VH-VL binders against o29357. Designs and how they scored, part 1

No score or structure here was measured in a lab: all are predicted.

Target 1, 124 residues: o29357
Amino acid sequence: MEDYKPFFEAIDELKEKSENGWVVVVEGKKDVRSLRAIGVSGEIVVFTGYASTADTLKDRKVIILTDSDAKGMEIEKGLVEALKTYGKIPDVEIKRKIFSNVRKEISKVEEISAFYEKISGIEL
Positions, changes and structure headers below are counted from each chain's first letter, unless a header gives other numbers; antibody chains aren't numbered by Kabat.
F, E and O stand for the ipSAE by ESMFold2-Fast, ESMFold2 and OpenDDE, each averaged over both directions (binder to target, target to binder). V2 = 0.75 x the mean of E and O + 0.25 x the DockQ between their complexes.
[cut] marks letters that were taken out.

## First folded at step 1 (VH-VL; framework fv_rocatinlimab)

Design r01 (at its last look DockQ between E and O 0.72; V2 from the best seeds 0.00; counts 0 for: pae E 8.1 > 2)
Fold by ESMFold2-Fast, scan of step 1:
Structure r01 (fold): chain C 124 residues (1-124), chain A 124 residues (1-124), chain B 107 residues (1-107)
Amino acid sequence: as target 1 above (124 residues)
Amino acid sequence: QITLKESGPTLVKPKQTLTLTCTFSGFSLSTSGVGVGWIRQPPGKALEWLAVIYWDDDKLYSPSLKSRLTITKDTSKNQVVLTMTNMDPVDTATYYCARDYYDILTGYEYFDYWGQGTLVTVSS
Amino acid sequence: EIVLTQSPGTLSLSPGERATLSCRASQSVSSSYLAWYQQKPGQAPRLLIYGASSRATGIPDRFSGSGSGTDFTLTISRLEPEDFAVYYCQQYGSSPTFGGGTKVEIK
């Protein structure tokens, strides 16, 4: 809806960047499924550790999309620092745009698809 | 080298609970990117995915069957167990377990090794 | 849920001929998440192709996969006797779903 326009716009930006070669990093497989359900079709990688994930993605454009909770923010900060050792700055702004408008309703990436379905009225 | 084998009852009465065990060898369910899933096939019909459990204990269930399904793992025994409640004659099928391989580096995901299948007949 | 529609349902051909099997998705699927399986009577499915176009280990080069978006194709360039089987496409872009299958049978 219009009341959730910023959320939908952030999701659209995520989908567009994903289609254009940006790799999305998430915490687990539930997160992958949630993003696939709403149409994120590009490469999604599950976090496996700071050094291993950063080494895998050192030549890629990266969006970090961890949960909007304490652990998710800790992983985000650590991965940002690891990627900086390769001279890379990931996108963390999309995550902020997604959750800042719905923080009272959801805080986990795995919740995005069910919430999207609920507020859009579209069955996924 | 990699093998999976299904075990459980071959005959189940309507309204009973089905419990199937997948025992595997040649890989570990503690390895990042590895999961074990269950797929069934009614006689003469198409394959239908039921559930999967991953190395990080994430679980996914078929949306239409979620209320009836429970998947668990015992990593030390190399076993994955599927429980399905309230069995009905339409649930008669060959049940397969398969290794779910998620290639963390490429993002590819597929079922690369399958058990031989076990036919479960639901009849009075 | 993503629905996969396979066509034709049955393909009747002779050994040596080319088989072309279609798989259409109800919405766009990343090629990374499309796979093809072969199933012979009384046997478990066997992985043939993953990532839309990558051959699995041990699969002969007469099998090839192609496609992107909503349209995917499995091609068998010259049918061998052992290739007469049912073929399923499968997507893993969301909860995994399989197509209805295409039976490749002897003419």
Scores: ipSAE 0.008, ipTM 0.660, lowest interface PAE 9.0, mean pLDDT 88
Fold by OpenDDE, look of step 2:
Structure r01 (fold): chain C 124 residues (1-124), chain A 124 residues (1-124), chain B 107 residues (1-107)
Amino acid sequence: as target 1 above (124 residues)
Amino acid sequence: QITLKESGPTLVKPKQTLTLTCTFSGFSLSTSGVGVGWIRQPPGKALEWLAVIYWDDDKLYSPSLKSRLTITKDTSKNQVVLTMTNMDPVDTATYYCARDYYDILTGYEYFDYWGQGTLVTVSS
Amino acid sequence: EIVLTQSPGTLSLSPGERATLSCRASQSVSSSYLAWYQQKPGQAPRLLIYGASSRATGIPDRFSGSGSGTDFTLTISRLEPEDFAVYYCQQYGSSPTFGGGTKVEIK
């Protein structure tokens, strides 16, 4: 029997921070929908480039939630560096917590809502 | 400058399929962040969102009506088509198409331009 | 699905008075995708406010939006004759939903 408690805790942390003004950066529009579906109610920004995204978020608390794949890692790494130019340190741990606790069942942020529904037995 | 206009039958029989076309000008559905959506309004009642299609061909449907709805676009003709199957008298409403704009950097999303709407009556 | 409840259903006021319209969400909504629309009889809705508090182009400054979380407000500081209409709030979470509307009518 799979224990998804850490996953739910990570989601709860995401929702809590989002509600408290943290901006979540994602790769695409489908990711936004997925996060909104599970109750992320804060601002969500779609990545549009390292400089442009960093400039937009230079004065904000930032969570980077990109996909758990090569591309997502690349975007995360580059955006972290870009934000550092403004002295900003984003939260990259929530992503790790989410995807490290699903045993590779999902790897994309856009898959989170469906997965959440599946394991919780709650229709979104 | 920006305009949208709905066209299609104004009378549909029960169980038939409604096909509406939105023809727009002043903007392109190839522009990032741009979408075109459909919203309906039964006489004397509130607005109800139906579907949206975006520049990248991503689509979103009302959860309750998804099985009945299909939305497509022809960017070259500046047209968006909505089909709704198994029409019922309860589907009698003014149907609007509207431009959906999603600001990728800010996350703001809204319907900023609307067609005049077309009244569709479902009756035997 | 997020449900938006608007109150009151009908607001009867006179020109020059202040109108305060409420929109309550069944769950928290990002201010980024909370909008307000005005609809006059026989017309399509018109965008008034986006991002909870930003006025759309051409919208008079007597219209203002505020709020966060589950509670949002549209305020018309001084009603003009042309402001008597139905107002809808709208959110764009997993999917867009509209409130039931508030009719602002002349007393």
Scores: ipSAE 0.181, ipTM 0.762, lowest interface PAE 2.9, mean pLDDT 93
Fold by ESMFold2, look of step 2:
Structure r01 (fold): chain C 124 residues (1-124), chain A 124 residues (1-124), chain B 107 residues (1-107)
Amino acid sequence: as target 1 above (124 residues)
Amino acid sequence: QITLKESGPTLVKPKQTLTLTCTFSGFSLSTSGVGVGWIRQPPGKALEWLAVIYWDDDKLYSPSLKSRLTITKDTSKNQVVLTMTNMDPVDTATYYCARDYYDILTGYEYFDYWGQGTLVTVSS
Amino acid sequence: EIVLTQSPGTLSLSPGERATLSCRASQSVSSSYLAWYQQKPGQAPRLLIYGASSRATGIPDRFSGSGSGTDFTLTISRLEPEDFAVYYCQQYGSSPTFGGGTKVEIK
């Protein structure tokens, strides 16, 4: 789709990194289901707290994919800071790419799968 | 010791509503990462998932049967109830309830404990 | 919805033989959500493998799982009399689905 090409490209990048050992961090179980529905096949971890999540992920390549709202941004910032104490820099740009062209339609990770189905015509 | 047991009618007439209760012990639906699901198996045929309800009251339904299914829980009674409307002879099956285990940290999810099942026959 | 296709439908083998059961998904599925179950006649299913390759508690080491993406395999290295049963794969993405089953029977 002409208007949604960057969205689909960001989803493809997410899926590729997930297949190559990057761990995706989300806010909740509904987000996990949404990402699985669109084909994210690698490890997905639910945020449990800054210290606990960072300790779990200190030796991993990490993508932070929290909601594109105030709470999700605060979790992202705090987790980036916590991972920095282990010398790790997580990917936060895939989230920006996913939501940048669709911010008026969706802001939550759990909404991605239904939106993907709507604009692609592919049943999930 | 974790156990689940199905209860309800074993014979239902066409177009009636089936109500099945899963009573369990050894775990609580107030525990994060826990759910209870329903799976059926027509005689001599494969397993078919119907619905699941989670500790946070999140629910999933089989897309093909969603309009006929309602799942609810009572955490204080350790019970989950499935209601299926407009029963038809093709719905004759053994109905199982099973504990859904979801590892919040890794996203692993599967049915680790199953009830013995109850055969529900739909005939006039 | 993700369709899981199991093959073969029936696998006729003798005790002591190696069984290899296939599960193929209509699209890529997370190994984290791929499970295998054993069901004997008149019994409820029993969890064997979760996360594509991890054995559930109490499952003998002759059972192993492997695979990723769209292709998954359950292997029973040496069949014992109690292993003759139906085996189902299951994925738990946006909604759970089961494969059609593979019956392992005595030749």
Scores: ipSAE 0.012, ipTM 0.679, lowest interface PAE 8.1, mean pLDDT 89
ESMFold2 (binder alone), look of step 2: mean pLDDT 91; pTM 0.929

Design r03
Fold by ESMFold2-Fast, scan of step 1:
Structure r03 (fold): chain C 124 residues (1-124), chain A 124 residues (1-124), chain B 107 residues (1-107)
Amino acid sequence: as target 1 above (124 residues)
Amino acid sequence: QITLKESGPTLVKPKQTLTLTCTFSGFSLSTSGVGVGWIRQPPGKALEWLAVIYWDDDKLYSPSLKSRLTITKDTSKNQVVLTMTNMDPVDTATYYCAHRTVEYSSGYYTFDYWGQGTLVTVSS
Amino acid sequence: EIVLTQSPGTLSLSPGERATLSCRASQSVSSSYLAWYQQKPGQAPRLLIYGASSRATGIPDRFSGSGSGTDFTLTISRLEPEDFAVYYCQQYGSSPTFGGGTKVEIK
């Protein structure tokens, strides 16, 4: 899979970091279900507000995985700044890697599992 | 053909703010999959990544320098601006801007075309 | 942050010889997120290899990259006069980091 190799590699990196103590922040419950379906096994937290979410995660390693749309980017930027007040720098690169080559096909985290199933030929 | 050129002051006093401009041609920061980054190199030392900005206005910063760095773009002028606060003699370096692609076939997430660099000396 | 350690720091060779440059990561780097750059004195770096083993456009086939996990290698099969330069590895498995560089110099 020439076009989708970076997508699969980014998903593998997400799964590895999730299993090793990184907390994944998503926008909603459908996103949680999508990530569980592809084997993301670690802690996943639903965004509840900038200060609230940052306070919950101030002592954790954090991956921000919001949608690749205007609202998702706004949440990411605000949460990055909120975590910065605790001296915390979250990983936002995994999201970039996941969506960079598939933006024409999906833009929402909730769509990852169905897309993964479609392009991998593996039944989830 | 992709070209980039750095501009800004060559001498900065300690505690001042450095502002560098990257002017480019041969690509647009409105094109999906394109970014522009800043990398510096102190005399005789290794390369150090500072920041990157992408077509969708996503911004990434070196974790150790994030509190001092701001990256912005003016897509209509084909310019990216880096601001670095509280300059110190140890920040003396050649500063480069470089094109970044997220397309796998074109060198996924690498800095494939670089400006000539501009030497910035920090001294009283 | 992932720390990249390059060895040797300096490699002294003659034209026509093979150069083998090492880059070791402090933790595993996912496949396709490792690049090599060449820098000549007074010049900007030039991309040589991306994805650990893919040559960038215009790069001669005497340059090859290999490796996975924590161990990566750049090989120059037969050094040309223009190949004497400093070489840097770079990862994008997390926030981008560069190795300390290996200087390939004329013996």
Scores: ipSAE 0.000, ipTM 0.540, lowest interface PAE 15.4, mean pLDDT 85

Design r05
Fold by ESMFold2-Fast, scan of step 1:
Structure r05 (fold): chain C 124 residues (1-124), chain A 124 residues (1-124), chain B 107 residues (1-107)
Amino acid sequence: as target 1 above (124 residues)
Amino acid sequence: QITLKESGPTLVKPKQTLTLTCTFSGFSLSTSGVGVGWIRQPPGKALEWLAVIYWDDDKLYSPSLKSRLTITKDTSKNQVVLTMTNMDPVDTATYYCARGEYTYEGDSYTFDYWGQGTLVTVSS
Amino acid sequence: EIVLTQSPGTLSLSPGERATLSCRASQSVSSSYLAWYQQKPGQAPRLLIYGASSRATGIPDRFSGSGSGTDFTLTISRLEPEDFAVYYCQQYGSSPTFGGGTKVEIK
C-alpha cells in the first residue's frame, strides 16, 4: 500500500479540486462512471471536440484527465492549445501523477475505479 | 514589483459590517490562474484564511465564516473587496490580502505575495 | 475541516544548528497541497515551500520540505540569524487551514 502513496495522493487532489469547482474533462461515459465510483463529486464533461469543449470551459478551471494512450495524449495536447487561445491554463499534472507509478497496471481512466478497489481493499 | 495594500477602517463597533479593500499592482486579475485572498491574524494567534477570488470570478469562503463574508473584484481598478458582517471583539485582527497563482507546479491556494496588513480593532 | 497541529510550539536553538519543524494533519493531505510560511514580528508571512517540497522563488536552499499523508516536516539545515521567526504550515487540499505555528527562537 505504501508503494501506491503517490497514486492515492493524486486521487485525493483530483477529488478536492473537483469539489472546489474544477471541471474534469474525460473522453467518455465509462470514464465518468469510474471517477464517480471513487468519489469524484464535481462537474465532469465529456470531450466533444477541441473548439466546442474549449468554448464551453473558457471561464472555468479545468483538469484534463484523458487516457495515457496515444489518442488520450493527442486529445490532451489539442485541448491544452485550444484553451490557451482563451488564456486558460488547464491542469495536466494530476493525470501524470495518477498514472506515473501505475503505468504497468493501468493506462485508462475507466480502469481507475477497479484498480483503486483492488489496492485499497474497499468495495466500490 | 508586485505589491498589495489593504485599506479600510481601523476601528469597528460590535455588530457593524467591515469593508476592506485590497489595491494591487504588478499583476492583473484578468490573468489566467491568478487569484487574491484574505487572511487574518488575531494578536498573538495563528493565521486564518477567510476567502479568495480568482481571475474567472470564482470564489471560495471559509466554511465557518461563509455566512458573514462576501468577496468581489474590480479588475479595471486592480481591487478586491472583502465584506464581513456582524463584527465582534473576537474578530479583532490584522487583515492581510495576498496573491495566489495556479501553475503546473503548484496551486492557486498558496499565497506568494502579501500586503503589509491592516489592524482592525472591534470595540465599543 | 482539516486541523493542522504543529510541534514543538517553541524550538530554542543556536545559529548554525539544524531546525526540524513538524506539521501533522487530522486527515490525509495531498503533498501537492501543503505549504510553509515564515513570519517575523510586525511583518506579513513569506511563502517558503509549496507542494510539500518545492521552494518558492528566492528562498535559500537551506530550507527544505518533506512528508506525505498526515506528517510533514520543514527543515532548516543551518540556522542563520535571520531565520529566527514563527513558521506556519498550511494545507489547501480543501478549505485552506493553517497550523498553530512553531516559534524558532535563539537559545
Scores: ipSAE 0.000, ipTM 0.516, lowest interface PAE 16.8, mean pLDDT 84

Design r07
Fold by ESMFold2-Fast, scan of step 1:
Structure r07 (fold): chain C 124 residues (1-124), chain A 122 residues (1-122), chain B 107 residues (1-107)
Amino acid sequence: as target 1 above (124 residues)
Amino acid sequence: QITLKESGPTLVKPKQTLTLTCTFSGFSLSTSGVGVGWIRQPPGKALEWLAVIYWDDDKLYSPSLKSRLTITKDTSKNQVVLTMTNMDPVDTATYYCARDYGLYDSYWFDPWGQGTLVTVSS
Amino acid sequence: EIVLTQSPGTLSLSPGERATLSCRASQSVSSSYLAWYQQKPGQAPRLLIYGASSRATGIPDRFSGSGSGTDFTLTISRLEPEDFAVYYCQQYGSSPTFGGGTKVEIK
């Protein structure tokens, strides 16, 4: 039996911060749908480029939730640097916690809802 | 003003491939969050969603029809093309294209094209 | 996929009356992601409501939506002659699906 407690705890932290004004940045519309399905209720923004996304979010608390693959990590790194130009430090730890211990099963944000449904036994 | 218009054949033989084009104006598929979808309606029956394509070339297909459907876009021409293979008389329907302006987290359609009736018969 | 069941299939009413249309989902619709459309004969559908309760631009205030989870309602508070049409609900909490429609016809 795998220990998925850290995964569920990370999802709960994501939901709590989302409800408290943090904006979640994702790569695409499928990612938005996945997060909504598991109960992420606050603002979610789709990445549209480093400068444009950072300008939109310069006064916001930000969680970067890109895929845990090479392209997703590249987008995360670039957006972190762009937000630094506004003196802002986004949360990248929630993504690390979510994909920690489940990297062999999933690596994409769009996969979170189906995986959550599978391991929780609850239909979303 | 935002407008969409469907074009393509009005009569298709069984087993043939249908190709429909949606031409639109008043918006661009280069705009973040925007998509264009296809919905059909057999005569006297309910609406059925077929596919959608977004600004970032992300694509979604009806799970029951996905093996038969291909959706593509040409952003420079303001066109979205739907291809449906192996047509059958039960595929006779009015086919609509519509703008998906649910922004980042929703899939409601507004506005819609006028629709084009496609009849599948021998 | 989420199956939407609309009831009744037909509502026969007179102008001035209240119409109440039901849409039930086979499983919970995430975040109240439910829309309502109006379709008149020979015309494309028109968006009325999204997010279960938000009126689309230009839609009269006699149209209202409510509900969450599996049970949703469209209410037309006082039917006008132009409101006699078929109404469809649509969920978008997952891949989009439509209900079978409710026809509002003149009694």
Scores: ipSAE 0.005, ipTM 0.565, lowest interface PAE 11.7, mean pLDDT 85

Design r09
Fold by ESMFold2-Fast, scan of step 1:
Structure r09 (fold): chain C 124 residues (1-124), chain A 123 residues (1-123), chain B 107 residues (1-107)
Amino acid sequence: as target 1 above (124 residues)
Amino acid sequence: QITLKESGPTLVKPKQTLTLTCTFSGFSLSTSGVGVGWIRQPPGKALEWLAVIYWDDDKLYSPSLKSRLTITKDTSKNQVVLTMTNMDPVDTATYYCARDLRYFDTSGYFDYWGQGTLVTVSS
Amino acid sequence: EIVLTQSPGTLSLSPGERATLSCRASQSVSSSYLAWYQQKPGQAPRLLIYGASSRATGIPDRFSGSGSGTDFTLTISRLEPEDFAVYYCQQYGSSPTFGGGTKVEIK
């Protein structure tokens, strides 16, 4: 048995914040489906550009959940900077907690649900 | 391998409209954060940014040239087109297209460039 | 419009020497929004550094960038023959602008 407790705790924190009004930002529609499958129930917004996404989210509490690859990190950096112009500091720590101990298995948000199903033994 | 290549007329008469096409491969303009921009360089002079179009169809133009410039894309053909109206001899330059990686609401930095095409404006 | 002033205009050095190139902005530019390019005669520019200090893919570690606010520097620690070229800085914190360039030439 692997120690996946940090992964499950990060998913639980994501779900809790999502239910309490935090908006989750992802790169695409497959990411939305993956997060819905594991029980993320709150608002999820697909990244459509730094300006357009930041304007949509300027009055919201935000979790940035882009892929754990070079492109996903670049989008995260740009969106963090865009949101700072509105005085907003998004949560980027949840993504780090989700991927930190499972980088050898997954790096994409769209992969979370299948991986969660595999290691939890729960059908999604 | 990422490549970009400019195409269009090499000679334009004063007051005509210039149309340049950038054809690229090895990346998609459907990828978040990615754009294609145009930069020109008159012989022996510095680089001057003209315009950019991003994956989400967001468009930015040089403020001093905005009234003369139009940028469009065809994502399925991997092409970006720039039109520049009312050409003048001072617009003689090598015109480059380049991939733009957006960091914020403004334009980004350019990580891959086409070879450039020299456009001469003369009667 | 942010004006970028590069100095010196020409830097004459020999292979093996250290090159230090300056880029000064007319107003403050976040380090996140500054890039450096290399251009050889007849060629397109090549990205060297972005975000003031991050090396682009495939760029040797002898190239380094630093600076913040209005003053930015590109350093080439030990010039190789292929490094003799014109270097441009670019800001992208507003409408993009380029500096006038610094030519690094063989002494």
Scores: ipSAE 0.000, ipTM 0.524, lowest interface PAE 15.1, mean pLDDT 85

Design r11
Fold by ESMFold2-Fast, scan of step 1:
Parts: structure tokens; C-alpha cells; sequence
Structure r11 (fold): chain C 124 residues (1-124), chain A 121 residues (1-121), chain B 107 residues (1-107)
């Protein structure tokens, strides 16, 4: 059987950090809804540009949760660079942990909730 | 001004499919950030959220009811349609449509008048 | 799913008194995603508060919301005759859920 423990553990870490004041940055509103469906309850911000997003988040603890595809990786790299100008280092490890064990199945944040439902047997 | 109005059958037999239409005016469901949802209330009981559809055609369903629910929109007609399969007497309720209630901070707060749907043989 | 428990079920008060309504969540809810509604007999609900503490447009100053985590409160500082109604809390940080309601009735 596939070992989805790391995926579930990464989702639990995301939920806990979100509840404790970390801001989650996503690419779009479908991503917001996917995360809400699995119980991410804290602040989620939709990316609007490198400088504007970094300025909004310069005093916050940040989790970057973009898609695991070329566009999502470019947004992640650019936002990391922009946040560094404020002396901030965002969390990019949660995204790596979520997708690293399921990259043959999903690559988009918007797909997380449907996939979570499928492998957990829990209706969301 | 923003208005919403529910329409559909007032009486449904057990095991039938219910189809309700929400017709709205004063806004467009192509406008970024706007959503229209369905909420029901059985007589004398609490409100229960059913489904929502957003401007970008993204859809969310109540987890306990999602296998029975389909929500669609027709932006050209200013309509949102909810379909609920396999109706049961416990589904007797007043059904409301309303503008979005999500992370947009409830900026839109407009509800239809509600339509009572009775499920009986 | 997040379950919201409202208490008390019924508040019997007189005009001019302060009403305090409680809403408790089964798990933590960001204050950004908690709303309060008022419903009068035969009418659709009316949004009072969103984001736990922000008053909706047109809502009188006597209504205020507070709280965070799992504990939220709606306060009506001085009840007016038109305030006797049923009040519901709602979370929208996940699949939206409503509390069971608190009826504020005349003593």
C-alpha cells in the first residue's frame, strides 16, 4: 500500500501553523477553498505580485504554498527573494513535504482537498 | 439594488429530485470575488449550508450532502441552480439563496425571501 | 467538520438590558471567519457581524462581536424592542457551519 503518512503529517503541520498566526500564500482562490476544505483555518493571502505581497507580509510568519509546477516554483523563488529584502525567511518545507510523496498523483494546491478525501475516505 | 429570489416546486415526493433556481439582479456572477450559495432551514430548526458557486465557477458542497447536490450557474440569465437528488421527508425546509459568505468578509449580505419545499407522499 | 455550540438556548430579558450570547467551536476558528446573523419570524437571516468583530453595513453600534480561537461572543449593549429575535453564529474558515441559535425573548 502507498505510505501517505508524510502527506497527512504535512497537512497537520500546515493546519497547526495556520492556527498559530502563520499566513499561507497561494496562487488563487481555488487554492484557498481547497485548503479551507481540509481545515486550514488561519489567514490565507492570494499572491498579487512579488513586491506587493512581500510588503504586505514583511512583519508576518509566512508559508508559501504554490503549485508544484513550473509557474508555482517561479512564484515561490521570486517571493522568497522579495521577502529576503525584509530579512524574512518563509517556510517552503511544508509544500515540499505535501507534494514530495504524491507528485505522481497531484501537483496543484487546488487538488489537495479532493485527493485528501480520496485517500482518507473522509467526505469533505 | 441587489435582490435574489428562489423559485421551484413547493411539493416534492420522496425519492424525487429537487431543482431550485435563484434569480438575482443588481450584480453579476462574473464579478471577481462574488459567490452565490444555498442554505436551508427545516421548520423550527437551525440554518444548514448546502453549496456555493463562485464567479470563477469554483464550487463547494456540504460534506454530508455532496453526493446528492449539484450547483451550476448561468451568468447570462443571472441564475444559479441547485439540484438535490433522492429527496426524503427530513429534507422539508425553507431553502434560501444568498450572496457569498466566505473570506470576502461577508461584504455582500443579501438573501432571497426563501421558498418552503415540503417532501411528502 | 467544525461544530458550533451556542448558549444559552434562550435568553429572557427586558428592553434596556445587555444581552451576551456565546458561540463555542469544536476546534479553533480564525476570528477572520466568524459571523453572526439575526433572524425574525418569517424572515431571511440578516448579517450583523463578520470577521468576529466587524459590524456589517447599517447595523447599529449596540451590536458588537468579540472572541478568538474557540470562544466567540455577540453582545447587544441595550436591547431595543426590534432586537428580540433568534441569533446564529457561523464559521466560514472551512465548510460553512451554523450554530443551533439563541432565542432572545421578552421577559
Amino acid sequence: as target 1 above (124 residues)
Amino acid sequence: QITLKESGPTLVKPKQTLTLTCTFSGFSLSTSGVGVGWIRQPPGKALEWLAVIYWDDDKLYSPSLKSRLTITKDTSKNQVVLTMTNMDPVDTATYYCATGYDYLWGEFDYWGQGTLVTVSS
Amino acid sequence: EIVLTQSPGTLSLSPGERATLSCRASQSVSSSYLAWYQQKPGQAPRLLIYGASSRATGIPDRFSGSGSGTDFTLTISRLEPEDFAVYYCQQYGSSPTFGGGTKVEIK
Scores: ipSAE 0.005, ipTM 0.533, lowest interface PAE 12.6, mean pLDDT 85

Design r12
Fold by ESMFold2-Fast, scan of step 1:
Structure r12 (fold): chain C 124 residues (1-124), chain A 123 residues (1-123), chain B 107 residues (1-107)
Amino acid sequence: as target 1 above (124 residues)
Amino acid sequence: QITLKESGPTLVKPKQTLTLTCTFSGFSLSTSGVGVGWIRQPPGKALEWLAVIYWDDDKLYSPSLKSRLTITKDTSKNQVVLTMTNMDPVDTATYYCARDYYGSRGSYYFDYWGQGTLVTVSS
Amino acid sequence: EIVLTQSPGTLSLSPGERATLSCRASQSVSSSYLAWYQQKPGQAPRLLIYGASSRATGIPDRFSGSGSGTDFTLTISRLEPEDFAVYYCQQYGSSPTFGGGTKVEIK
């Protein structure tokens, strides 16, 4: 019944960029495991603070993948501003594409792998 | 600089519960990305992972042993505690605690290990 | 769970020779999340390699890791006396599992 094509396309884009040197920033270790389970293979960094995370990533291409909730949006906004001080613009569209089509089902990055398994019929 | 040390009983009777404490220094479990796990090694055999706990209180257990295992932490004391129920002679092993720090790659490898403590299960 | 099979079980070599150790997984290891450890008698394991090919801090250049998917290799290019030990591979793409070990012993 649901059209999950945009969700799968967003996950594929995430995997492709991750494999090609983009660093994914998440809130916690459950998020890392969720992304690894669906095949995100590149560097993933856990957010440790605006200044410290931005300094670590100032020379990297960055995808911000925090939860689709108030705290996750606050972290995204602050990290965007911190990276902007280094002249860097992170990707925030992948997160929007992932969650915009499944907001009724999931809102946390840690939920992506179980949801992906459920709708794809593939055991992870 | 970084040290871990296991403590607990060296002899356990069958069907009893084992409680082991890992006390560490040189790092904190309040630091994002850090965890402490337990691995055991029966005499002359391979390593077997048991459990890990992370800074955010996330816990992972060996699937074959999960019904017998509980892992907890006390961040203020720099301690991690493993409890294993219904001990059997086949559980005789050296038990290690080790730090899990994934740094730049979001990985789950153990970079610093305690010396290990031999636990013998016999009547 | 992913089962790791290490071969050979024992490798008998002389100092100065190259050691090649194999670790095969029962299914693909996500993101090449494979580590190698060295263990000497009476001692705790020491991390050598993580991410299949990255050397841990303080590990000599003679140790190198390679491979992906289901087939991984640890190479010691020129054995030193202190390298005679048991070596274990470990995957962490799912719940962590260790191989059965390869003993590198003096010929």
Scores: ipSAE 0.006, ipTM 0.539, lowest interface PAE 13.8, mean pLDDT 85

